VHH binders against PH domain leucine-rich repeat-containing protein phosphatase 2 (PHLPP2). Designs and how they scored, part 16

Target 1, 249 residues: PH domain leucine-rich repeat-containing protein phosphatase 2 (PHLPP2), of Homo sapiens (Human) (q6zvd8r785to1033)
Amino acid sequence: SHGLAEMAGQRNKLCVSALAMDSFAEGVGAVYGMFDGDRNEELPRLLQCTMADVLLEEVQQSTNDTVFMANTFLVSHRKLGMAGQKLGSSALLCYIRPDTADPASSFSLTVANVGTCQAVLCRGGKPVPLSKVFSLEQDPEEAQRVKDQKAIITEDNKVNGVTCCTRMLGCTYLYPWILPKPHISSTPLTIQDELLILGNKALWEHLSYTEAVNAVRHVQDPLAAAKKLCTLAQSYGCQDNVGAMVVYL
Key: E = the ipSAE of ESMFold2; O = the ipSAE of OpenDDE; V2 = 0.75 times the mean of E and O plus 0.25 times the DockQ between their complexes.

## First folded at step 9 (VHH; framework vhh_gefurulimab)

Design w02 (from v02 with E99K; at its last look DockQ between E and O 0.38; V2 from the best seeds 0.00; counts 0 for: pae E 12.0 > 2)
Fold by OpenDDE, look of step 9:
Structure w02 (fold): chain B 249 residues (1-249), chain A 123 residues (1-123)
Amino acid sequence: as target 1 above (249 residues)
Amino acid sequence: EVQLVESGGGLVKPGGSLRLSCAASGFTFSSYDMAWFRQAPGKEREFVSAIRSGGSTTYADSVKGRFTISRDNAKNSLYLQMNSLRAEDTAVYYCAADKYELYGTYAESYDVWGQGTLVTVSS
């Protein structure tokens, strides 16, 4: 089961969208996603409508989680077409499937992300980050990569003044500085795994992983949990669009 | 400066052979996946072949059995041996590099590109 909450900030435009399918791939798996366009609502909506279908096709072509997930992001990126020329979006995708490789685990979780959306697993009451944010400020290797490719970096540390993220869907006019290559992680799910939290940039700027887990760990309703996270972020001064999804495992 | 420079292109008759080279500089070549792409006039750039940092290879169906990709890490060089060339193989061939260790058949998987070398197959 899952709960989703989205709260608009001062900009009165909800640029966050989400994907939630408790039954996926003939009912044997589940897929969850969060998309944040920051200033645009078009790409998040497109991704919400397309990413699951693309994933379904890619998992039929490859059993390798890194391969089918990477291709899912690349194909989705291409499908954005003209809309993705100047617009960009963060994208987070969580895929739960039966684990055929590890007999000790019934299911595996694969998480892929570009941009600033992140997933956190609650394992034994402790947060386990499953995402990575590639940005000029947080990743020196990425910063060097774009510099080597002769990118224009503005004083506010943005590629061509557009974004500080070096991995996104869309923004094709900024290729190859901005790439649709996700961070990918995979973990078997155990009895210690309680829930999964998906959140956008605004959520994680105001809540630590620990705070988020502690806030929702004892909440019975996942929707209530998601709302609680958003409310908590706002109480800490969040003025931007905030989105949270809580998946009970 | 990160750079890829292709060489070895030229005019060849159908059924002939050609060997392309790509010289890499400015980065740790051995840590990168490498690939060849080609673009024919009026067509989109298409995947030809890739070789991972670990040495595993993949080929497009159209070139399988005819082309061979290889690398020499000591020389920071990528190669494409092209045999049994056909008219439809006529294109500009590009060398590409990716630090992201995936079998990438999409151009967007690669962040470093050469300027290309022209291969013309004609009778």
Scores: ipSAE 0.026, ipTM 0.513, lowest interface PAE 3.8, mean pLDDT 91
Fold by ESMFold2, look of step 9:
Structure w02 (fold): chain B 249 residues (1-249), chain A 123 residues (1-123)
Amino acid sequence: as target 1 above (249 residues)
Amino acid sequence: EVQLVESGGGLVKPGGSLRLSCAASGFTFSSYDMAWFRQAPGKEREFVSAIRSGGSTTYADSVKGRFTISRDNAKNSLYLQMNSLRAEDTAVYYCAADKYELYGTYAESYDVWGQGTLVTVSS
């Protein structure tokens, strides 16, 4: 089961969208995703509508999760077409599937992301981050890559004045400064894995991983858990769009 | 200067074989993922095969069992052995390198490209 909360905060648009399919690929797997367009709602909604279908096709073409996740992001990036020329979106995708190769685990979790949305797994009561933040501030290697390629970094710390993210789906006119190549991680799931939290940049700027896990770990209703995360972020001063998804494993 | 140079293309009859080579210079070859793409006249550039820095390989379905990708890190060279060639294999073949570990089968995953070598399969 899952619960999703998305709040506009002080903004008049909601530029965060989410994807949740508790039953995927013949009903034995699950897909969860979060997309944040910063100032645009168009790309997150396009990704919400299309990215699961792309993953379904790519899983049928390869059994290697690095391959099918990377291809899912690149195909989804290309399918944005003209809409993705000047607009971009953070993308986070979580795929849970049966793992028949490991007798100690019945399922595996693969997480892939570009941008600043993050996934955190609660394992034995402790947070396990499964994604990478692709921002100029938090990733010195990405910041150096962009500088080495002579991108314009404006006074507000943005690539060509557009975004603090060094990887996104879309923004194709800023290639090769902004790349669609995701970070991918995979882990087998066991009985110690209690829940998975997906959140956009605004959530994680206001809550630590430990705070988020502790806030929702013993909440029975995943919708109530997701709403609790968003209201906590707002109580700590968040005025931006904030989104949270809690998936019980 | 980073450079990839393909060679080994030519005219061959259906069922024949060719071996393509790609000479790399200006970067640490052993740490890069390498790939072959091809482009038939009037079509988009399409993936053929890739070999990662760690040695694992991927093939497009249309070439599995007929083509073999390999690399020789001592010679900074990438190879494509093409057997049982068909008319639909006619294309310009490109060598590509993935500096940023994009891990994809799509052309934009690769940021260094050769100039291409023409393979024509015709009776």
Scores: ipSAE 0.000, ipTM 0.263, lowest interface PAE 12.0, mean pLDDT 86
ESMFold2 (binder alone), look of step 9: mean pLDDT 84; pTM 0.857

Design w03 (from v02 with V112R; at its last look DockQ between E and O 0.02; V2 from the best seeds 0.00; counts 0 for: pae E 13.6 > 2, placed apart)
Fold by OpenDDE, look of step 9:
Structure w03 (fold): chain B 249 residues (1-249), chain A 123 residues (1-123)
Amino acid sequence: as target 1 above (249 residues)
Amino acid sequence: EVQLVESGGGLVKPGGSLRLSCAASGFTFSSYDMAWFRQAPGKEREFVSAIRSGGSTTYADSVKGRFTISRDNAKNSLYLQMNSLRAEDTAVYYCAADEYELYGTYAESYDRWGQGTLVTVSS
């Protein structure tokens, strides 16, 4: 089961969209996603509508989680077409499937992301980050990559004054500085895994992973949990669009 | 500074052979997947061949059996042996590098590119 909450900030434009399928791939798996366009609502909506279908096709072609997930992001990126030329979006995708490799585990979780959306697993009451933020400020390696490619970095630390993110879906006009290559992580799910939190940049700027887990760990309704996270972020001064999804495992 | 420099292009008759080279510098060549792409006039850039850091290779259907990709890590060099060349093989050939360690048939998989070398197949 899952709960989703989205709250508009001062911009009064919701640029966050989400994907939630408790039943996926003939009912044997589940897919959850979050997309944040920051200033645009077009790409997040497109990704919400297309990315699960792409994933479904890719998992039929490969059993390797890194391969099918990487291809999912690349194909989705291409499918954005003209819309993705100047617009970009963060993208987070969580895929839960039966674990055929580890007989001790019933299911595995694969998480892939570009941009600033992040997933956090609650394992034994402790947060386990499963995503990587690709920004000039937070990733020195990516910063160096972009510099080596002779990108223009503005004073406000943005690639060509457009974005601080070095990996996104879309923004094809900024290739090869901005790439659609996701961070990918996979973990077997165990009895110690309680829930999964998906959140956009605004959420994680205001809540620590620990705070988020502690806030929702004892909430019975996942929707209430998601709302609580957004409300907490706002109480801490969040003025941007905030999105949270809580998945009970 | 990361550099990829292609060489070996030129004019060749149909049925002829040509060997392209790509000299890499500024990164750990042996850890990267490498690929050849080509772009004909008025067409999109298309995948030709790739070789992983581990040595496995893949080819576009249009060049299978005719082209061979190889690498020499000691020389930081990528090669493309092109045999039985056809008029439709005429294009600018680009060397590309990817740190992601996946076979990429999409140009978006690669973040480092050379300037290209022209191959013209004409009678």
Scores: ipSAE 0.321, ipTM 0.678, lowest interface PAE 1.7, mean pLDDT 92
Fold by ESMFold2, look of step 9:
Formats: C-alpha cells, sequence, structure tokens
Structure w03 (fold): chain B 249 residues (1-249), chain A 123 residues (1-123)
C-alpha cells in the first residue's frame, strides 16, 4: 500500500525520515508523514517516533480535522523540548480516515504541513498539490509577514541568516518569525484518486508535480515507484538528501 | 577545547577606524559559521555581522556600509574592519562560532564565544 525511498546523496548524514502506518486508530485509518531536518538528523527521528501517537490522542479529543491536525503539530512542537530550541524540521503529515459525511463510508484525506516537504495527489492522472511550501522564495505572504515582524532577511534570502523556511517544528528561539502552525487541507477521496506522493524539498526542486505523477502512475510496486522518483532527482543533479514515499489509494 | 580570542580593541576618536581579530583553535575553522556581536554596558548583546563557512556575509543595518567582516581560513582567523566609527559603536565586541550551521542574528544561535575586546569611541 506504500513504498519509501530515502537516499543520502553525497552527504554524510541522512536528515530525512518518514512515517507510514497502513493501519492506524483501531485499523480504520492510515497515517503517512515525512520530516526533513535539513542538516540535523535528530528532530526528524524524534518526529518519526512520536508524531503518530500524538495524532492518535488528538483524534480522540476532536472530530474536526483542522483542530486535531493543528493540535497534533503544536503538541509535537512542544514535545521537542530542548532538542527543538535551536534545531528545526519540516513536517508533513497525511491522515486517511472514513468520511463521516458519506453514507457509503468512503474515505477522506487530511494533509497538514510546515516547511518544504510536499504532498501531491494523483487525481484522474493529474497532480493536485495538497500542501503549502513555507519558504521566503515561494510564499510572498509568508515573506511579508516575516518582514513586517522585523526579522532580518539576509543576502542569501534567509530569516535571520538561518533558514529559508518560515514555518517548522522546533527552532523555538526564532519565534515568532518561524512558526509551528501548519497549513491544513482536506479532501474526500474518490475512485479518481490513484496515489499520493510525499517528498522532501530536494525531490521537488528536481521534479515537477506532473513529472513525478507521470513517472510513477503506472508502476505496480510502490517501493519501485519511490526509488524511481529519488533516482530521477539524482540523475537531474540532486546531491542532497532526497526522500520519496508513494502511497497507493 | 574550542578557543576564540579577540584582539584589536581600544580607544578611537569618532570617524576613526579599528580592525578586530579573532584567533580560533580547537575546531576545523573552515567548516564553521562565524560572527561578531557587541554588548554595551547594561544592554543586551546585539548582532553585528556574520560570515558563513562558504563566505557569504550578513550585517546589522546599523553597521552596513561601515563595517566589513572577513575570514582567513589558512590562519584560522576572523576579522572585523570598522570604519567611520561613532559613539554608539562603543561596546565589548565578541567573536562567536556555530557548528550546527544555525548561524544567524541571534546570540542563541552560537555555542562558542570569546571573552571580548573593548572598543571605546570617544573624543
Amino acid sequence: as target 1 above (249 residues)
Amino acid sequence: EVQLVESGGGLVKPGGSLRLSCAASGFTFSSYDMAWFRQAPGKEREFVSAIRSGGSTTYADSVKGRFTISRDNAKNSLYLQMNSLRAEDTAVYYCAADEYELYGTYAESYDRWGQGTLVTVSS
């Protein structure tokens, strides 16, 4: 039901990690996530180990997907404690659950993210982005927010010289310029929804959404599909950590 | 043990110039981001300038155009050329280093600090 590939590239450390649970919350749901610490491996590993448990608790407290996803990110952010003072991580979380609005008990997909990991849905053969890229370059509204709050945007286009990401889990010393509040989107799943691709920044810097969907759409084995995405990124010149997950719906 | 030792401070008249140096030891200098901070008496430590291991530089608005940060990786040394000095530049100047590449404009980004060198700008 899923395949994951993570490649270190030319770097000494692997600072990307992922979470996949095909059976979650009494076996009726599924959870998939991707975390990228850029140059730290500690925070992605912590999030990989803990974030599903936080989500499990939050879905028991609320049926509103905006509420339980936002709280999942904020609680996970706080649980990083001292490890999250100076270090940060992009986080992307995808939750598939029964759709309470449909009498036929179909499923819905809720996607939440901070940072630059992205989720792309293949719907009727076409890519549908479900996440928001929280970077100074790609998000003018976030860039303006950071400037209005008097952060220094350095010559290399980084918030206070540290990161191009305007939202992350951790990096609490850069609050309020860097925020843990996620973007959240939900969509009901239909028969037109073929697969879901999760990828870190390095993947999407080298592959367009259309290119990624076309590369994996007809690949039968999701592990082979995930490896193909990472290999394509490397063949296009990627030297950084690259991660991809393909989930068949 | 990581060691950062600043030098070159002193008394200078307004409009004058000084060059600060920071000698580094106990780590691979060429791999670290480096910065200068300053602290006037009774005030918080504030960012002055930073230079990455790759050579890109950042300056506080108050010093941009007057101060120049540089590094010499062969000598394990960080420099701050200060021109057109003003009374408000009076402070203890600190050299700082960061292994995690979190360098930035916040003192909390840096785990390693020198003892500081006093710069006094007075007529």
Scores: ipSAE 0.000, ipTM 0.157, lowest interface PAE 13.6, mean pLDDT 86
ESMFold2 (binder alone), look of step 9: mean pLDDT 84; pTM 0.858

Design w04 (from v02 with T105Y; at its last look DockQ between E and O 0.66; V2 from the best seeds 0.00; counts 0 for: pae E 7.8 > 2)
Fold by ESMFold2, look of step 9:
Structure w04 (fold): chain B 249 residues (1-249), chain A 123 residues (1-123)
Amino acid sequence: as target 1 above (249 residues)
Amino acid sequence: EVQLVESGGGLVKPGGSLRLSCAASGFTFSSYDMAWFRQAPGKEREFVSAIRSGGSTTYADSVKGRFTISRDNAKNSLYLQMNSLRAEDTAVYYCAADEYELYGYYAESYDVWGQGTLVTVSS
């Protein structure tokens, strides 16, 4: 079960989209995703519509979580075609499937991301970050990679004046400075794992991971939990598109 | 520091042969998929050939039957034997590496790159 809240704030467009399938691949697993196009609504909507089907095809080609998640991102990136030449999107994808490799777990969770949408797992009441912020400010290794490749960094700390994100789907005209290859993490789920929070950049700019977990940990309705997160971000001054998804495990 | 260093490029006449080498350091070479890409002036970097950690090989259609990729895990080295060279093979050739079984035809699959070695095929 899940709850999703997306709020435009003071903007005329909603450039955040989400994907939620509590029953995926003939009911065997679940898929959740969040996509943020910053100022474009086109790419998040394309990814929302297509990325689960790409994942379905890739899981049939490999049982290795790193392989099928990375290939899902690379194929989705390529499938953006002309729409992805100058436009880009952050992408976060969470896949839950049965896992018998760990006797303490019936399911595993694999999280992959490019950009600034983040996933946080509540494990035993504590936040466990499962994704990586790909930005010039927060990732020194990515900043160094971009500089070594002689990228143009504008005064506002953006690659070619376009984005602070060093990885995203699309923006192919900025290759090789901006890459579609995701960060991937995988973990067995146990009874200690209570819920999963997906959020876009605006959410996490206004809430710490600990604050987000504490705010929703005991909320019974996942829609109410997601709305609470977005409302908190707005009460702290967020005026941008904000999105949150809460998944009960 | 993770590094790939190419060598063996040069000037050769059409129909000639060259052997490119790529020396790897700073990672467990035998665990990595390896590839050659090339880039002619003003063009996009394009796939030439790949060899997986398990030894299976893939070639671009334009080089099949003329080029042979190989690896020597004991020497941490990747090779490209180029035979029957043509003018259109003129390019800077790059060695690339990645730890995962990804789509090896896409340059975006590789995080580790060499500096390139120039191959010129001219009369």
Scores: ipSAE 0.012, ipTM 0.513, lowest interface PAE 7.8, mean pLDDT 87
Fold by OpenDDE, look of step 9:
Structure w04 (fold): chain B 249 residues (1-249), chain A 123 residues (1-123)
Amino acid sequence: as target 1 above (249 residues)
Amino acid sequence: EVQLVESGGGLVKPGGSLRLSCAASGFTFSSYDMAWFRQAPGKEREFVSAIRSGGSTTYADSVKGRFTISRDNAKNSLYLQMNSLRAEDTAVYYCAADEYELYGYYAESYDVWGQGTLVTVSS
């Protein structure tokens, strides 16, 4: 089961969309996603409508989690077409499937992300981050990559003054500085795994992983949990669009 | 520093042959998928050929049977043997590298590029 909450910030424009399918791939798996366009609502909506279908096709082509997930992001990126030329979106996908590699585990979780959306697993009451943010400020290797490729970096530390992220879906006009290559992580799910939190940039700027887990760990309703996270972020001064999804495992 | 450097381009007559080379440095060459792309004047960059880290090869339909991609991991080098060259093969040829085993047809899969080498096929 899952709960989703989205709260508009000062701009009164919701640029966050979410994907939630408790039954996926003939009912044997689940897929959850969050998309944040920051200033645009077009790409997040497109991704919400297309990315699960792409994933379904790609998992039939490969059993390798890195391969099918990376291809999912690439194909989704391509499908954005003209809309993705100047617009960009963060994207987070969480795919739960039967674990065929580890007989001791019933299910595995694969998480992939570009941009600033992140997933956190609650394992034994402790947060386990499963995402990576690729930005000029947080990733020196990426910063060097774009510099080597002669990117224009503005004083506010943005590629061509557009974004500080070096991995996104869309923004094709900023290729090859911005790439649709996700961070990918996979983990077997255990009995210690309680819930999964998906959140956008605004959420994680205001809540630590520990705070988020502690806030929702004892909440019985996932929707209430998601709302609580957003409310908490706002109480800490969040003025931007905030989105949270809580998946009970 | 990660770098790809193409060489071997030049002027050739129709029906002639040319061999391009790409020298890689700054990364584990043997672990990467490699590809050749080309861009003709006024046209978009297009896929020519790819070779996986495992050695499997793919070709664009327009070059199939005429071009052969190969790699030498010991020399950190990628090659493109071009036979039966045509006027329409005239382009700047680029070497590209990708860490992921993805569909090799898309330029977006590749994050490392050379500066290119010009191939001109003319009578």
Scores: ipSAE 0.402, ipTM 0.736, lowest interface PAE 1.4, mean pLDDT 93
ESMFold2 (binder alone), look of step 9: mean pLDDT 84; pTM 0.859

Design w05 (from v02 with D33E; at its last look DockQ between E and O 0.07; V2 from the best seeds 0.00; counts 0 for: pae O 7.0 > 2, placed apart)
Fold by ESMFold2, look of step 9:
Structure w05 (fold): chain B 249 residues (1-249), chain A 123 residues (1-123)
Amino acid sequence: as target 1 above (249 residues)
Amino acid sequence: EVQLVESGGGLVKPGGSLRLSCAASGFTFSSYEMAWFRQAPGKEREFVSAIRSGGSTTYADSVKGRFTISRDNAKNSLYLQMNSLRAEDTAVYYCAADEYELYGTYAESYDVWGQGTLVTVSS
């Protein structure tokens, strides 16, 4: 019940990867993720291979979604080891499970992220953004935090000349300016919740939330929907790696 | 305004003792996990000790038996009693706080930090 499209654009490498498990743990829940390494392909691949297993362990340690999602990101960050010392990745993870308040009749969705990949829920035909964009440009509180911690913000608007992102997995040499602790949002799902869109920075730089929802809302094949989003971004001038995932709820 | 303010640092001879305090404001102190970290010149911040909202404690191996963390919820204060101090304990000591019981030995787990207090152990 998902479709994924990833297009390299004008780059020689595909530095975006995704994780999709329509049946996760005893077949009751689902996990979806997107990872963007900007110019490195190594970290997105490592996260794609490892984050679901980390989440599986963490849900056994806590029933609090803020705790198990935060620890999933923190453990995954540390598991990058030397590969994550100078390289970093945006990470977005979506977990759907039975609602603990009424597990027999509904599900809940928990979204956690660092970096600039975003998740948008289509609820009653309208977009509901569920993630936070961790960039100097779009998050004034994060920009202020980085300044308060004495980081150098270069004239191209990058932390120490390296990245516009204030949070990501990896880049451990830039701690505490670049943090791995995620933003976490939870919402119960109802019949009004039609689909979930995951996209990297390049997608959302070229499509509004409303435009993305309208483009895919009545497309029956989720792979076709994901391809439509990427093609639309390219038609609006995107030349970078672009990735989109559409999940039918 | 959320704030942590450390005090009690200073110069002490090897084998001596100091007591650090951290005054907290702007959040519900009794529900937070509190910790001490330290940073020696040219080194990364390292974990010293943590105390959970329920009172359980964790210590780095290098300080076990010499340092004692405690909290006073009525005074919104965190303490670190440091005994048998060594030259290697010289560092800026930081108070840290987080709302959740995450992996508390990782500095990345804590959102709130003080500005630090200098402890120097020298003859």
Scores: ipSAE 0.420, ipTM 0.760, lowest interface PAE 2.7, mean pLDDT 90
Fold by OpenDDE, look of step 9:
Structure w05 (fold): chain B 249 residues (1-249), chain A 123 residues (1-123)
Amino acid sequence: as target 1 above (249 residues)
Amino acid sequence: EVQLVESGGGLVKPGGSLRLSCAASGFTFSSYEMAWFRQAPGKEREFVSAIRSGGSTTYADSVKGRFTISRDNAKNSLYLQMNSLRAEDTAVYYCAADEYELYGTYAESYDVWGQGTLVTVSS
């Protein structure tokens, strides 16, 4: 089960969308996603509608987590077409599938992300981050990559004044500075795994992983949990669009 | 019509050399990343080498130092110079093109493929 909350900030446009399928791939898995366009609502919506279908096709072609996720993001990126030329979106995708390889786990969780959306797993009451933020500020390697490619970095630390992110879906006009290649992590799910939190940039800027987990760990309703996270972020001064999804495992 | 046509395959002795060619048509060759893949009998298709539109090259570890990929944009042609050939290099070699130049080592990123040319390394 899952709960989703999205709260608009000062901007009248909700640029965050989410994907939630408790039943995926003929009912044997689940897929969850969050997309944040920051200033646009078009790409997040497109990704919401297309990315699960792409994933479904890719997982049929490869059993390798890195391969099918990388291709999922690549194909999704390409499918954005003209809309993706100038617009960009953060993208987070969580795929839960049966794992028969590890006797200690019935399922595996694969997480892939570009941009600033992040997933945090609550394992034994402790947060386990499963995503990477590819920004000029937080990723020196990516910063160097962009510099090596002779990108223009503005004073506000944005690639060509557009984004601080070095990995996104869309923004094709900023290739090869902005790439659709995701961070990918995979972990078997155990009995100690309680819930999964998906959040956008605004959420994680205001809540620590530990605070988020502690806030929702004892909430019975995942929707209430998601709302609580957003409310907390707002109480701490979040003025931007905030999105949170809580998945009970 | 978008097309890639490989040539130059054949039988060669171990330690020998062979040069493969790929002729491209129907698309803007110069803007594409081009790659060579190979598939040995009973094995999956594997990455061999790629060359970006800007000329940067990548190689599989198994062929580094022995194979050289190059391109002639004026001729819409891709080449693979194979030196010091080994029995394990026996495979059908495929030419591939990727418009976006994103994941050069992943076959699935390439949207145009040739029919392949057979290279057999045998004593």
Scores: ipSAE 0.017, ipTM 0.337, lowest interface PAE 7.0, mean pLDDT 92
ESMFold2 (binder alone), look of step 9: mean pLDDT 85; pTM 0.870

